# Ledger of designs, part 2: VH-VL binders against Protein cereblon (ohgt)

Target 1, 230 residues: Protein cereblon (ohgt), of Drosophila ananassae (Fruit fly) (b3m1f2r157to386)
Amino acid sequence: LSRVPGVDYLEHILFPGEVLPFMIDGSLFDDEMPGLDGLIFGVGFPLMQPPEDNPHKLYGVTCQVYEKGESGRQLVFYKSRALQRIVINCDDIQGPPQYIARNPTSKCFSKVKILPEYFLPEPLKCVDMGSMSRFRDIPSMRDKYRRYQLSSTPWPADACQEYAYEEIVERARKKLEIHKIDTMPRCPIQLSFWLVRNLHLTEKMMRLTFLTDSVNTRLQLIGSTLKEES

## First folded at step 1 (VH-VL)

Design dB3 (framework fv_duvortuxizumab)
Fold by ESMFold2-Fast, scan of step 1:
Structure dB3 (fold): chain C 230 residues (1-230), chain A 126 residues (1-126), chain B 106 residues (1-106)
Amino acid sequence: as target 1 above (230 residues)
Amino acid sequence: QVTLRESGPALVKPTQTLTLTCTFSGFSLSTSGMGVGWIRQPPGKALEWLAHIYWDDDKRYNPALKSRLTISKDTSKNQVFLTMTNMDPVDTATYYCARGTVTLPEGFTYHYMDVWGQGTTVTVSS
Amino acid sequence: ENVLTQSPATLSVTPGEKATITCRASQSVSYMHWYQQKPGQAPRLLIYDASNRATGVPSRFSGSGSGTDHTLTISSLEAEDAATYYCQQYSSYPLTFGQGTKLEIK
């Protein structure tokens, strides 16, 4: 469990890699404007159902400030980038436990749990002879097993992986401009978030792709959306 | 009065590293919202942005050239440096440094260059 | 990257006439700026954020536009206006320039 300063609420879901620009009016502070260089803070999405039906927890992302500009004492401009999916424990935020906007310059901290990104390098089903091996030892099924074995060759795992990625990329090409495809990451984890950022998904699909810890499932959900429109 | 002046070698051989210096006066890179960038122009061609460095040491590079570029500053001497590795004849150009402004009343940055140096011509040939 | 296309590539006009240069971006821009470059000289900022004249720029220079389409207009052209004009945008890095429009005075 880690702690991050403050939390802010957004009307829309941010995925890792997205830019969150914001401005802070220094006139709203009693003291001098706090520095935010390199600050990592939490951003929550009250539009999603809380984990485990607990209304005090909120899905969100960590964001890190990477650019700043100033217009004197009163107004400061920042750019931040979403890094990781998190769950925010609102019970640890100073003030009300309900979904309320928080200033990222706050000295209050929320406990956050960084959500994992799981990737299994076998995204497609290959023809598997294992399920037929039981019939090898049954006299009445031996002929059936041999016919199945001869007619169906299992694909190597790496070929299945290549085909899955090639299929997703080919479908994406029909919907995305060439210059965007040139920026497509090779890493499956980064690719899954990049596709969400660059494709027009429904609110339901945005929620489903955000909530899954499985990169394979996220890619499959995106692929299904592309297939349905073709 | 704000002035910037570029300096560096006029001739560079292919595969060598180019280092350019921008020396300026009339402003400080300690001032919030100030930045200095490098722009180049091959003979008879358009302007191409290379890199920017800001008061807080934030650095931005043109992605097409990022692996070859390094921008740095010496705030106390009012100097900004650009290093470009593995020079090629296609890199022959006039190189400019210019002051960028990053601060607006509403907190946004315009990302324009309001004062430019005279430029220094770099020829890449054997 | 956001690609800027200027039109026309070359323009020849008579003193006292009006010149119009357009700049079209492949993506919507946050800010569009215009520069003037005379032969052998560094570029000079003319217009920033679509329509604001830089300090010392004559009132005959004006800019307009938003989103992807922007225009630089020079009214009552003078001999000293012979130059190449460039648009430059910011929406995100990298900063990009148009290919330039060469304006010649007859």
Scores: ipSAE 0.000, ipTM 0.397, lowest interface PAE 19.5, mean pLDDT 74

Design dB4 (framework fv_duvortuxizumab)
Fold by ESMFold2-Fast, scan of step 1:
Structure dB4 (fold): chain C 230 residues (1-230), chain A 124 residues (1-124), chain B 106 residues (1-106)
Amino acid sequence: as target 1 above (230 residues)
Amino acid sequence: QVTLRESGPALVKPTQTLTLTCTFSGFSLSTSGMGVGWIRQPPGKALEWLAHIYWDDDKRYNPALKSRLTISKDTSKNQVFLTMTNMDPVDTATYYCARDYTIPSGYTYAFDIWGQGTTVTVSS
Amino acid sequence: ENVLTQSPATLSVTPGEKATITCRASQSVSYMHWYQQKPGQAPRLLIYDASNRATGVPSRFSGSGSGTDHTLTISSLEAEDAATYYCQQYSSYPLTFGQGTKLEIK
C-alpha cells in the first residue's frame, strides 16, 4: 500500500498492533452513514523529528478499521488497528486532518512510504553431537569428541544459542500480567511492537524503538530497558 | 496509578461564573481514544452529564446547559477545565471529572475512573 | 433526550439474597453502563456495554439486556453492597443517567 484515503494526526506515537478507537456522531449525517469496513487510513506524529529533516514529511502508521458498533442516528464507535510504520508526504495530504470520518469514502489519496522491518535470525543452536556424548568423559576420546563438535559447529560456541531472545521474553513475563502474556506473539517482528505497547517506556525509548528499521535493534533497546529496571 | 482531582471555589454568588479544574495523572489526553468528562450531582439527586472533551479536541455539551458551558484542556499539564456562566442556586452540586475512555474489551467509551468530586454551593 | 427510568426506586434486601435492578430507556440503547455510589463517595464503574464487569468488580455483579430494557443483578448480596446504583447510556447525545436505585441491606 502506497496511498491512503486520509490522514489523521496524533500527539503521541502509535505502534503496529495498537488499537486506535474513534467515534462518529450519526446525527451529523442526513443519509445512512457510509460503511467503513476494512478502511485503511494514515496517522501521522507531528511531535517526532521529521524524516531527513524535511518538515513536509511525517512519521506515522497505517490503521485499518476492523470493528464497528450499531449504525444510524446514534453514536457509532469504530476500532482500528495500526498495521505498518510509514512516512507521510504532507504535500500530498488531501483535505484537512481529522476529517477522515466525514469523508471516509473519498477517492483523494495521500502518498505514503511503508517502512521495512528487517530481522536477522538468531544464531543457529549448536548441533548436539549426542551420539558422541558417551565419549566425552573418556580421556583418550576427549580430543576426538572436542574436534568433532568444533568441526560440526561452524558458528562460535557463544553464538550457538538463542539466549538473548529467550531472556527478553522471560524478563517480560515477570513484569506483565498473565492475561497480557497470553497474547504475546511468536513472530519476532510482532513481538517487538507488542513489547513496546505493553511496557512502560520513556518518551526517548519510544522514539528510538519506532525509528529503527531493525527488529533486532528494537528488541535490544527494549531488552536494555528491562535490564536497567530489574 | 490513575487519579483525577477536581478543584475550584466552594462558594459562588448567583450570576457569577464558575471555573473548575480537573488535574489528572497516570494517563494523557494525547493518547488516542482518551477523554475526560464532567458530571454533577445536586444533593440527594441523580447524576447529570455536563460536557466532555477527547484527545482530538472533540467537545460535546449537554444541550440543556450548552449556552453556559465551555470545556477546554491543557494536554501538557494534564488538566481539563470547565467554565459555567450565570450560576444559580439550582446549580449547587458536587462536580466530578472522570476519565472517558474506550475500555479494551468493550465497544464504547465509559467513565471508568472518577475524581473525588468538589462541592460548589451557590447562595446569596 | 433518552430518558432512563430505574425500578425500583428503593430496594431493601437481606444478605445472601438476590437483587435485581431494571433500567428502561425511552429510546433503544446499544451501550448501557452501570455505576455504584456509596454515601459520600464518587461513583464506581461496575458494568460496561450492558454485560461486561469492570476490573476489580466481584463476580456476583452481572448485567444483561438490550434495546430499551436493561438489568443489573447482584446474585448474593453482602453488607458492602449497600449503595445507590445508576444506569447510563452512551448511545446518543446528551449522555443520560437513570434517577438511581437505593439498595439497603437489612
Scores: ipSAE 0.006, ipTM 0.503, lowest interface PAE 11.2, mean pLDDT 77

Design dB8 (framework fv_duvortuxizumab)
Fold by ESMFold2-Fast, scan of step 1:
Structure dB8 (fold): chain C 230 residues (1-230), chain A 126 residues (1-126), chain B 106 residues (1-106)
Amino acid sequence: as target 1 above (230 residues)
Amino acid sequence: QVTLRESGPALVKPTQTLTLTCTFSGFSLSTSGMGVGWIRQPPGKALEWLAHIYWDDDKRYNPALKSRLTISKDTSKNQVFLTMTNMDPVDTATYYCARGEYTLPWGETYSYFDYWGQGTTVTVSS
Amino acid sequence: ENVLTQSPATLSVTPGEKATITCRASQSVSYMHWYQQKPGQAPRLLIYDASNRATGVPSRFSGSGSGTDHTLTISSLEAEDAATYYCQQYSSYPLTFGQGTKLEIK
């Protein structure tokens, strides 16, 4: 578990790479305002179900402040960027959490677990394309996915080809504007999060793509969405 | 053709333990992702979920009643059992078993109940 | 616990009219499920995953909504639609049902 100062709650999901702008009334933080440059803080998503049905944990992201400006008297504008997916232990929040939109009025700290990103450079596997493949990378459901995988019927080889990495990228290029394509990352990990941010995904798909530790699984989920949307 | 049927005592005295059996056909609880749950309904009131058991013996309980509930299965006989201890008159209800598939811990639900038993009425009185 | 509140508690309509039943959740629900229960019968699945119609359910039934507000709509009501309707979520543990809406056909 790592420790981060400040935990705030958002009613939407932030993915790594996304910018979170916010404003703070400097009079509320006094000595803490100069220390916000480079600050890493936690952001939790109360609307996400906690891991393993544990109500004391929240999914979220770490955000790092990278720019500041000033707007009006004592009102400071900040830009932060989401970096890593985390699980926040609510039992370890030492002060009341504050909504970023309401300007934090108190200091708090929380213990967090950083979630890993796995990428296999092998071609995407068609046997992993079932609904249950999403559970492979979630610790609380890894056993269920394993058992599902062992009992599932093998897919035809041609079905696997439709979800190959290169095909997902090509389908995305056809749906996105040229200026967006120019900002597309080359790294598969960054690409998987970039695609979620730039495509019109349902809340269900956004949760599934956020919760998987597997970049391959995240890309497969995105690929299935691109096929469903004509 | 999927069918489920509940069986158990119609009358239970306060402080006794209730045991209900759900017998089903048309599907197997050895099929990956498959599950069976128990739901009750007091006369004139809303539905209340009690417990669920999955193909891999994973069990989920309503936290409000967890200390009183035990769910189990016999996959070879196509049966699911619910045991509820320390019965009280407020537990008088119709008890249903229903088929429900895998539940995702992150709040996306694959657990909806597509087939229900007819229900068995349990009255708790002295 | 995610509390589901249905409105109205009771609804009386004539055949051929449209009925709208709302389910409001205390926490966001991605996909709501809907059930129909006639007196003396077990509940019957109508709508799953917010908007998908269950097998054998007439096209006059539809579901919509996202977040905390979800709706079941019955277009061109028929006498056989008199029943109590329940919403259900499992976007948060534990699985919960709404308190029910009783639909009466005149």
Scores: ipSAE 0.000, ipTM 0.400, lowest interface PAE 21.4, mean pLDDT 74

Design dC2 (framework fv_duvortuxizumab)
Fold by ESMFold2-Fast, scan of step 1:
Structure dC2 (fold): chain C 230 residues (1-230), chain A 125 residues (1-125), chain B 106 residues (1-106)
Amino acid sequence: as target 1 above (230 residues)
Amino acid sequence: QVTLRESGPALVKPTQTLTLTCTFSGFSLSTSGMGVGWIRQPPGKALEWLAHIYWDDDKRYNPALKSRLTISKDTSKNQVFLTMTNMDPVDTATYYCARETYSGETVTLPLFDYWGQGTTVTVSS
Amino acid sequence: ENVLTQSPATLSVTPGEKATITCRASQSVSYMHWYQQKPGQAPRLLIYDASNRATGVPSRFSGSGSGTDHTLTISSLEAEDAATYYCQQYSSYPLTFGQGTKLEIK
């Protein structure tokens, strides 16, 4: 289990890849405070109820400071980026939990579990050998396309999963601005989080997409939202 | 929807203490990043920041008025209070409370995104 | 204290014209906020962090600037834009506002 400095509470869900800006009043910064550049800290979401079997735990993310913004006399701006989904054990919080913008200066530590991102192939009932040629020109899929060409299996499991998310990508293109599409990640894990960040999802869908450890399930949930009648 | 409403006496005599209440809905001061500030505006003059309080009970006061001001909150009642001692006719103004918050996506300074309608306080003998 | 000076103090324009309001800070301000106040009403957040429009604010409003000089521009004035406009800095305490610019539409 990893320990991260402090625990902040955020009343909305923050997904990996999302930016969390914060400010620190310079009057609270002393000579003994460590540099905040590169700091990793934990953010918990009280709005998400803990699992029934773990009532003293919070879902959250780790965030890392990557940019120091412009500052006034007493205000210093920082940008952080969410990295990984976590579960925070509230019983193991050392010192009082702090609200965001204070936590990077706290001496509070908490025991956290980093949640996995499973990318599991799913079987498909139909075969489309022509569609596999589309993956030849996609850098993230080039190795999978070559594997397909060398395989005796008519439809490799990983190709089936990539075929499914390509349909989701096509649906998303109809709802997103062109400049945003240019920033779309090639990795399915990052793509699943990128889609949540760039689509207008209901609170219920955000909770469901955050809670699943399955990248394929997350993409399927997103895909259901992209249908015309949903 | 987010709403804020100021309440307090319309008339105050010199040397008395003013107590104002801000009652709000549509957000909570138990929410990280949320705060409430007080701003006043004398008739026909500019806005002047007085004080703010954040979700974590962090308080800041205008140094020009620091010795006269106290800000507090009751999170369970969705209320923020401001007291100002030793009132003077120059303190005649409309007093506003406003929500202070941070944007989640972009780099933002805390900003006053929703304001109450204001309450007018006249100081006269 | 960071003193914000707005110019002009009063501006009269016709509908469809462009209005420009400037705010000069005595100390550098990276991000300026702008508020609109109509007579008898509370201020309304218009622009935040120099150039971002607040929720529900029409696209004709824009902000720009950095350091000591900041500008609010209204590109196609409508009768409803008659108001007093205030700049505000959050770079240092105490928080300060400009003295206001009164915009009148002929």
Scores: ipSAE 0.000, ipTM 0.412, lowest interface PAE 16.0, mean pLDDT 73

Design dP1 (from d0 with heavy chain G100D S102D Y103F G104W Y105S D106G; framework fv_duvortuxizumab)
Fold by ESMFold2-Fast, scan of step 1:
Structure dP1 (fold): chain C 230 residues (1-230), chain A 122 residues (1-122), chain B 106 residues (1-106)
Amino acid sequence: as target 1 above (230 residues)
Amino acid sequence: QVTLRESGPALVKPTQTLTLTCTFSGFSLSTSGMGVGWIRQPPGKALEWLAHIYWDDDKRYNPALKSRLTISKDTSKNQVFLTMTNMDPVDTATYYCARDYDFWSGYYFDYWGQGTTVTVSS
Amino acid sequence: ENVLTQSPATLSVTPGEKATITCRASQSVSYMHWYQQKPGQAPRLLIYDASNRATGVPSRFSGSGSGTDHTLTISSLEAEDAATYYCQQYSSYPLTFGQGTKLEIK
């Protein structure tokens, strides 16, 4: 795919939360440089071969300009941040079509659908019941471990979900630099994308974590890559 | 534990329509990236891919057979269906359904049903 | 259509020997997978994405290769390895399989 009007094309996957810096060359405009502060635009990229019956289907993200860099007549630098996953040219995805603000390199608009982020009320995959003793290995869970260790009451589903979540977070902390840990979000939706951005994942895992609408599934997929055996 | 099982008629007459059902457990087609495909194998011959269906109802068909094939799903019942029209003796084969784990990175089938044998004869 | 040609078509080996099966694609392949099929059974995934072993697959099975040439190697053959082996690609639609390599153990 060359271009879709109103959407920029990248050859790598961009996840929500990532910064996309770009430059506009004023020499491309006969008029004054356009004001782009707060502009929302689409960015598409190839995840794989599109369906035969819909060759123009393309996945991507919306980006919003939040900062203007050095500015002169010829070269203007901008910083944008990816916000939401989208699909372009697909009528089969549920929800009404939406229009993205103009492409920063053009004045064209594209019709896109914003993909939802579901944090399902179902618990995250519980570790084996025998593994609940590992609550001792997670500082935030030590008090719960002690309480239930001394109780005849079985562990509630809520404890399993919270344990799985904390376990994923703790495993990630062991892999990440301190300055990155300080910026780790608490919101599960933001955390799921933050983890993808800050961990060394394979191309396969990046595609799979991008495509899932389920935050729980995305976190479980990421958690599976953080397991150390031996 | 992931399991898949095919069901349908063992004998089909020429020109009739074949309908096969794949019933599975241990995963859901509500999970993004998840799919189920149909593959057949004539006696003593190689495997031939027929069709795929994905979590988002995206459908893909082997172009050689596309005019004869319809794939559909019932996500709530964990079932996938394949319909093949105008059956011919050369369509005699064992038909398998199999899980396609990763829509976006490479189509490989990590769990297979045991297969159902369909014989086309008068 | 990307045509996959396997070599050899048949292979006879004794236990403890090494078997090498090749799959040559008419077009470059990014996603070559390998399956084992024993008589009367469904295929079983052995190797995915050229070199990754599937869950439960013994370490004596390995895959290698890129582009048009891919190889499945079984380093220390056992009687239980008697089966037909198939390669499968997805670098272009439709999905295609090789014609199969029948492995007999003497």
Scores: ipSAE 0.000, ipTM 0.406, lowest interface PAE 19.6, mean pLDDT 75

Design dP5 (from d0 with heavy chain G100D Y101S S102Y Y103T G104L Y105F D106G Y107T; framework fv_duvortuxizumab)
Fold by ESMFold2-Fast, scan of step 1:
Structure dP5 (fold): chain C 230 residues (1-230), chain A 122 residues (1-122), chain B 106 residues (1-106)
Amino acid sequence: as target 1 above (230 residues)
Amino acid sequence: QVTLRESGPALVKPTQTLTLTCTFSGFSLSTSGMGVGWIRQPPGKALEWLAHIYWDDDKRYNPALKSRLTISKDTSKNQVFLTMTNMDPVDTATYYCARDSYTLFGTYFDYWGQGTTVTVSS
Amino acid sequence: ENVLTQSPATLSVTPGEKATITCRASQSVSYMHWYQQKPGQAPRLLIYDASNRATGVPSRFSGSGSGTDHTLTISSLEAEDAATYYCQQYSSYPLTFGQGTKLEIK
C-alpha cells in the first residue's frame, strides 16, 4: 500500500512489547503540544501483504506512550510500547493530515480490528489448527482475551497457565543477554512475543510469527528456528 | 526485503575527511535490537570492523580508530553516516555497511551492502 | 584485542569432499560467526552464534566449537563454494575477524 495521510507507517514489523521511541518538535506547531501520556495510537506495516488482499487494510499494532523525557526545550522525547496486533481500515481516515512523519500525535482516527491471541495448554506438536477458532466461541475465554487485547497494562501472570517449553527456553537462553533472561516472561502469550523481540529472526519468520493468531503455533515456529537447521 | 547501499567519494586526498552514507530499506533503527555497522576491507586483506550504531543511539568504535571516527544516524530517512578524519593511503579499502543484530553472546551482520571503494592517494 | 587465527590459510579440495576450517581465538569465545565472500562480492553470513545457519544457507554448512577452538565444516562441497571464509567474534570489543581461509575447488 501507498502511504495514506493520517496513518503512521513503519517500514518494518513491530511486535507487542517492543519499544517505539520518538521525538516531537514543538516548534512545528503554533499551539502548545497536547499531553501525550497514556496516548494509544496505531502503527501500520506496509511491508506485509494486506489482510485478505484488500488494499484498504493494513496489518499493524497499537502503541501506548508510557514515558516522557527531556530532550531540550522545544524537543520532547517519548517512549511508547506496542500492545496488540491489529488490522487498520484505511477506508475511513478522519481528521487532519499528519504534520510530522511517523507522528503518533495525529488527530486522525481509523477503524481497527484487534487480533486475538489464542493459547491451548497442550504440547506444541499437538496444536490443532482446526480447534483454534473454538477459543473465540467460548464466552469466558473470548472475554478474557478481549480484556487483554484492550488493556494498556501487561497481562497478569495469573491469567496464564505455566507451560514448560523447556527445550525452547533452554535454546533461547544460549542466545540472550543474561539480564534479558532474568526478564523472560512465564506467560506463554507474553513469552511468544518476548522471544520474537529478543531473537534475530528472518523476515519470513517475522511475518509468519506476526500473522498467526495461535500462540502455540508462534512458539512452534520460533522453536523450529532454534532447534532445526534451515 | 532488506537492502543496504553505501555512497561516498571514490577518491580522497591524504589528510582529508571521508564521509560515507548508508541508505537502507526493509528495516528501521527504531526497532529494538537493530543496528548498522561499518566494516572495511583493504585490497586482498581481512575484514576490519570500524563502528556500529544501535536503535537506542548506543555507539561503539574500534579503539584503534576511535579518535578519527564518528557514526551517526537519521532514523526517519533510514540512513547511517560514517565520518573518518585525517585519511591516509593505508585507509584505501572497500567500505561496507551491514545490518547488525544484537544477541546475548554476539553481534553479527546478516545483510550487507555491496560496498563502496575508497582510494586515498595524492 | 581478541586475535582470531584461521587455519589453513588456503585449502584445495575436490567436489564432493568435506572441508574443515578452524578458527582459534586468543581469548575464549562463546559463539563464533562465519562469513563467505566470493571474489568481487560483499561477505554473506553463513553461521551465527556458533552453530545456527543463516537464512538460505545450504544444510551442508555447519559450525561447532566453544572456548578458543571453533570449526566451520562444509560437507559434500560444490563448485560454487569456492570463496574466502572468515570467522568473527563478539566476546569482547573490538569486534575482530580472522584473516580468512581461501577455499579453492579443483
Scores: ipSAE 0.000, ipTM 0.384, lowest interface PAE 23.0, mean pLDDT 72

Design g0 (framework fv_gevokizumab)
Fold by ESMFold2-Fast, scan of step 1:
Structure g0 (fold): chain C 230 residues (1-230), chain A 122 residues (1-122), chain B 107 residues (1-107)
Amino acid sequence: as target 1 above (230 residues)
Amino acid sequence: QVQLQESGPGLVKPSQTLSLTCSFSGFSLSTSGVGVGWIRQPSGKGLEWLAHIYWDDDKSYNPSLKSRLTISKDTSKNQVSLKITSVTAADTAVYFCARDYYGSGSYYFDYWGQGTLVTVSS
Amino acid sequence: DIQMTQSTSSLSASVGDRVTITCRASQSISSYLSWYQQKPGKAVKLLIYAASSLQSGVPSRFSGSGSGTDYTLTISSLQQEDFATYFCQQSYSTPLTFGQGTKLEIK
């Protein structure tokens, strides 16, 4: 009865923010099963499994049940949302142990490591020749404007703007429908995951964007995909 | 390298308590994700799961037998014990212990002991 | 409780045959299924876990498939040492349950 086969062993890559809906046979709640409301569980991705030489490392996400609906009879509908990227059953990861349920109905637990999201703000983008643009349309000043335009002298760092981030956002706005744009997060970490969820990426690109701990790298990978299609 | 060995009485009288010990080597119950389970098999019948215990002392019991079962571990001795109270002839079976291991998104019994026969009779 | 049904209690085959053993769960178990081999006088051996993953050290002639409620163990070219009883087991929920077993006998 589960809507998504292998809820705890998913054939697709799930990114933080994605909804994982599922249905459970109500008979599984024969008094012994705890309520699922607010439950956090782990979902692993076979597509992210390391080579056979390193079989202990399995990538996945934590999911939290946030909504329960009654579909009548024996079926109970649930909605869960992916929260954090994790590595499951990996002994080479140092840090305090964290344990997560194997699946929504499981009494078995696995040790997991929550993967970090690193973000470094890009330097400000330089406003090159902004003050000199006034000469562009004056015929007597055209040669002067051309010389300034060819100038390689850099502007002070405090006059610069964010480069790659602004460009990536503008490319995404061109490709996505207006109602989706209205839901776009301002936080770069959430934005990087939101973009993956709302763009049609190849399986290879989804794997690469999932594996990176760098938000900047994830946004650059996404930007490369957008550049080829724009 | 991984080995498990069951030990217990060959013969137990009805109404007494049956005590079984699983001694193992090649792994530790201090390792995250590792547990040990007990499974039994009456002569000519199928396998029946009884109980398991994990590295963090989390325990689960077969509901049909829960009131009679107690599982415990001694991590320093590499042993897991199972006690069954008020035994009857229906408890006559070969008792196995097995390592309950998590790998590639699933739990499974990857190594089993040879089994120990327990006969309940007067 | 989840009931595991192996519809064939015994199966006769010859060395070199392709053999399939089936297992059905009373509800979906999301590929939380293992296959075990039991020989008289020997320890029970894990063959397959997570429905299709081959255990280290198990010969490549063994394979598992299936999803939801229906699962199959396949032996592509039967060897003399493969005559044994085979059990499926679900680990989706407690109590953990086993199939009745399929005894593979020489034809």
Scores: ipSAE 0.000, ipTM 0.411, lowest interface PAE 19.6, mean pLDDT 74

